VH-VL binders against q5gan3. Designs and how they scored, part 1

Scores and structures below are computed, not measured.

Target 1, 136 residues: q5gan3
Amino acid sequence: MDIKMQIGSRNFYTLSIDYPRVNYPKGFRGYCNGLMSYMRGKMQNSDCPKIHYVIHAPWKAIQKFCKYSDSFCENYNEYCTLTQDSLPITVCSLSHQQPPTSCYYNSTLTNQKLYLLCSRKYEADPIGIAGLYSGI
Structure headers, positions and changes below count from the first letter of each chain, unless a header shows other numbers; Kabat numbers aren't used for antibody chains.
F, E and O stand for the ipSAE by ESMFold2-Fast, ESMFold2 and OpenDDE, each averaged over both directions (binder to target, target to binder). V2 = 0.75 x the mean of E and O + 0.25 x the DockQ between their complexes.
[cut] marks letters that were taken out.

## First folded at step 1 (VH-VL)

Design r11
Fold by ESMFold2-Fast, scan of step 3:
Structure r11 (fold): chain C 136 residues (1-136), chain A 124 residues (1-124), chain B 108 residues (1-108)
Amino acid sequence: as target 1 above (136 residues)
Amino acid sequence: QVQLVQSGSELKKPGASVKVSCKASGYTFTSYAMNWVRQAPGQGLEWMGWINTNTGNPTYAQGFTGRFVFSLDTSVSTASLQISSLKAEDTAVYYCARSDYLTEWGYYYGMDVWGQGTTVTVSS
Amino acid sequence: SYVLTQPPSVSVAPGKTARITCGGNNIGSKSVHWYQQKPGQAPVLVIYDDSDRPSGIPERFSGSNSGNTATLTISGVEAGDEADYYCQVWDSSSDHYVFGGGTKLTVL
């Protein structure tokens, strides 16, 4: 249905950028469980995304990566760029779920390059993460 | 209404060429990728590849390079599959099917609209 | 090349529950879509993104996906559900869609 398409385009800044990285109380059982609970509430759907990336860097620095992107990611039908710098990133991976209400995530903090989606409709602003760089 | 309408059945001899067309209506043609899927008699579905309808760039699955060509005519919202140097093993029903491009959240929505299929028979 | 494995056939009595499996290495990390194909017809998407239903698909169709197995569940099976069912994923390592071999559901 349309519900998963409705998630897509509007929350990158709000839900994928967290700088400086916040601390969640021990009751949340990890960073991603706290963040993903907030995210699902804001998006008003009961889906449990299997993976979510959070960048711990200032928005203005992230915007600069997209300003002059000339690469195109055919499968996304969007411009894209590989960040030249490694960035602090939390990877939220779905561990298990108890439908209809609960999603449980593993939190992995890493530092690596990533592929940003850069929508030229929004002045080349970053709108998502296509993936993490798996090189050296 | 959202539809994909394919060209009629074809009977060809080995070595000939065939062009199957797929006309889209009821939606913005360039907002969806177009896939080609083959089904040989009594066999399952086999993904052949897709074409980006905005850029015109095709991607072929392994085994479908060379003799197979995906193309577009965006002025009439039509995608086409051409098969050259036809062989008996090309006998199949060929389907076009649209799919969304991946979202910024990484969702994959599958192929929600399919053409009715075009039967291509290659026999001596 | 990524491979999806389905049982070639599943038989079920009317009104009972049918379960069709789709096996793949770490398939739980991928989004699984399911298609129904009746003889002489084009496939119809019945489940997308593991468990969501397109409009017009009855609620008795449901899906799940975890670990190495995805499952299409059809409760209260009706004669009209007799068809071939195919699972499908996007394999990001090859940038290709992959179909399972298909399962023929027979309603006794």
Scores: ipSAE 0.436, ipTM 0.801, lowest interface PAE 2.5, mean pLDDT 85

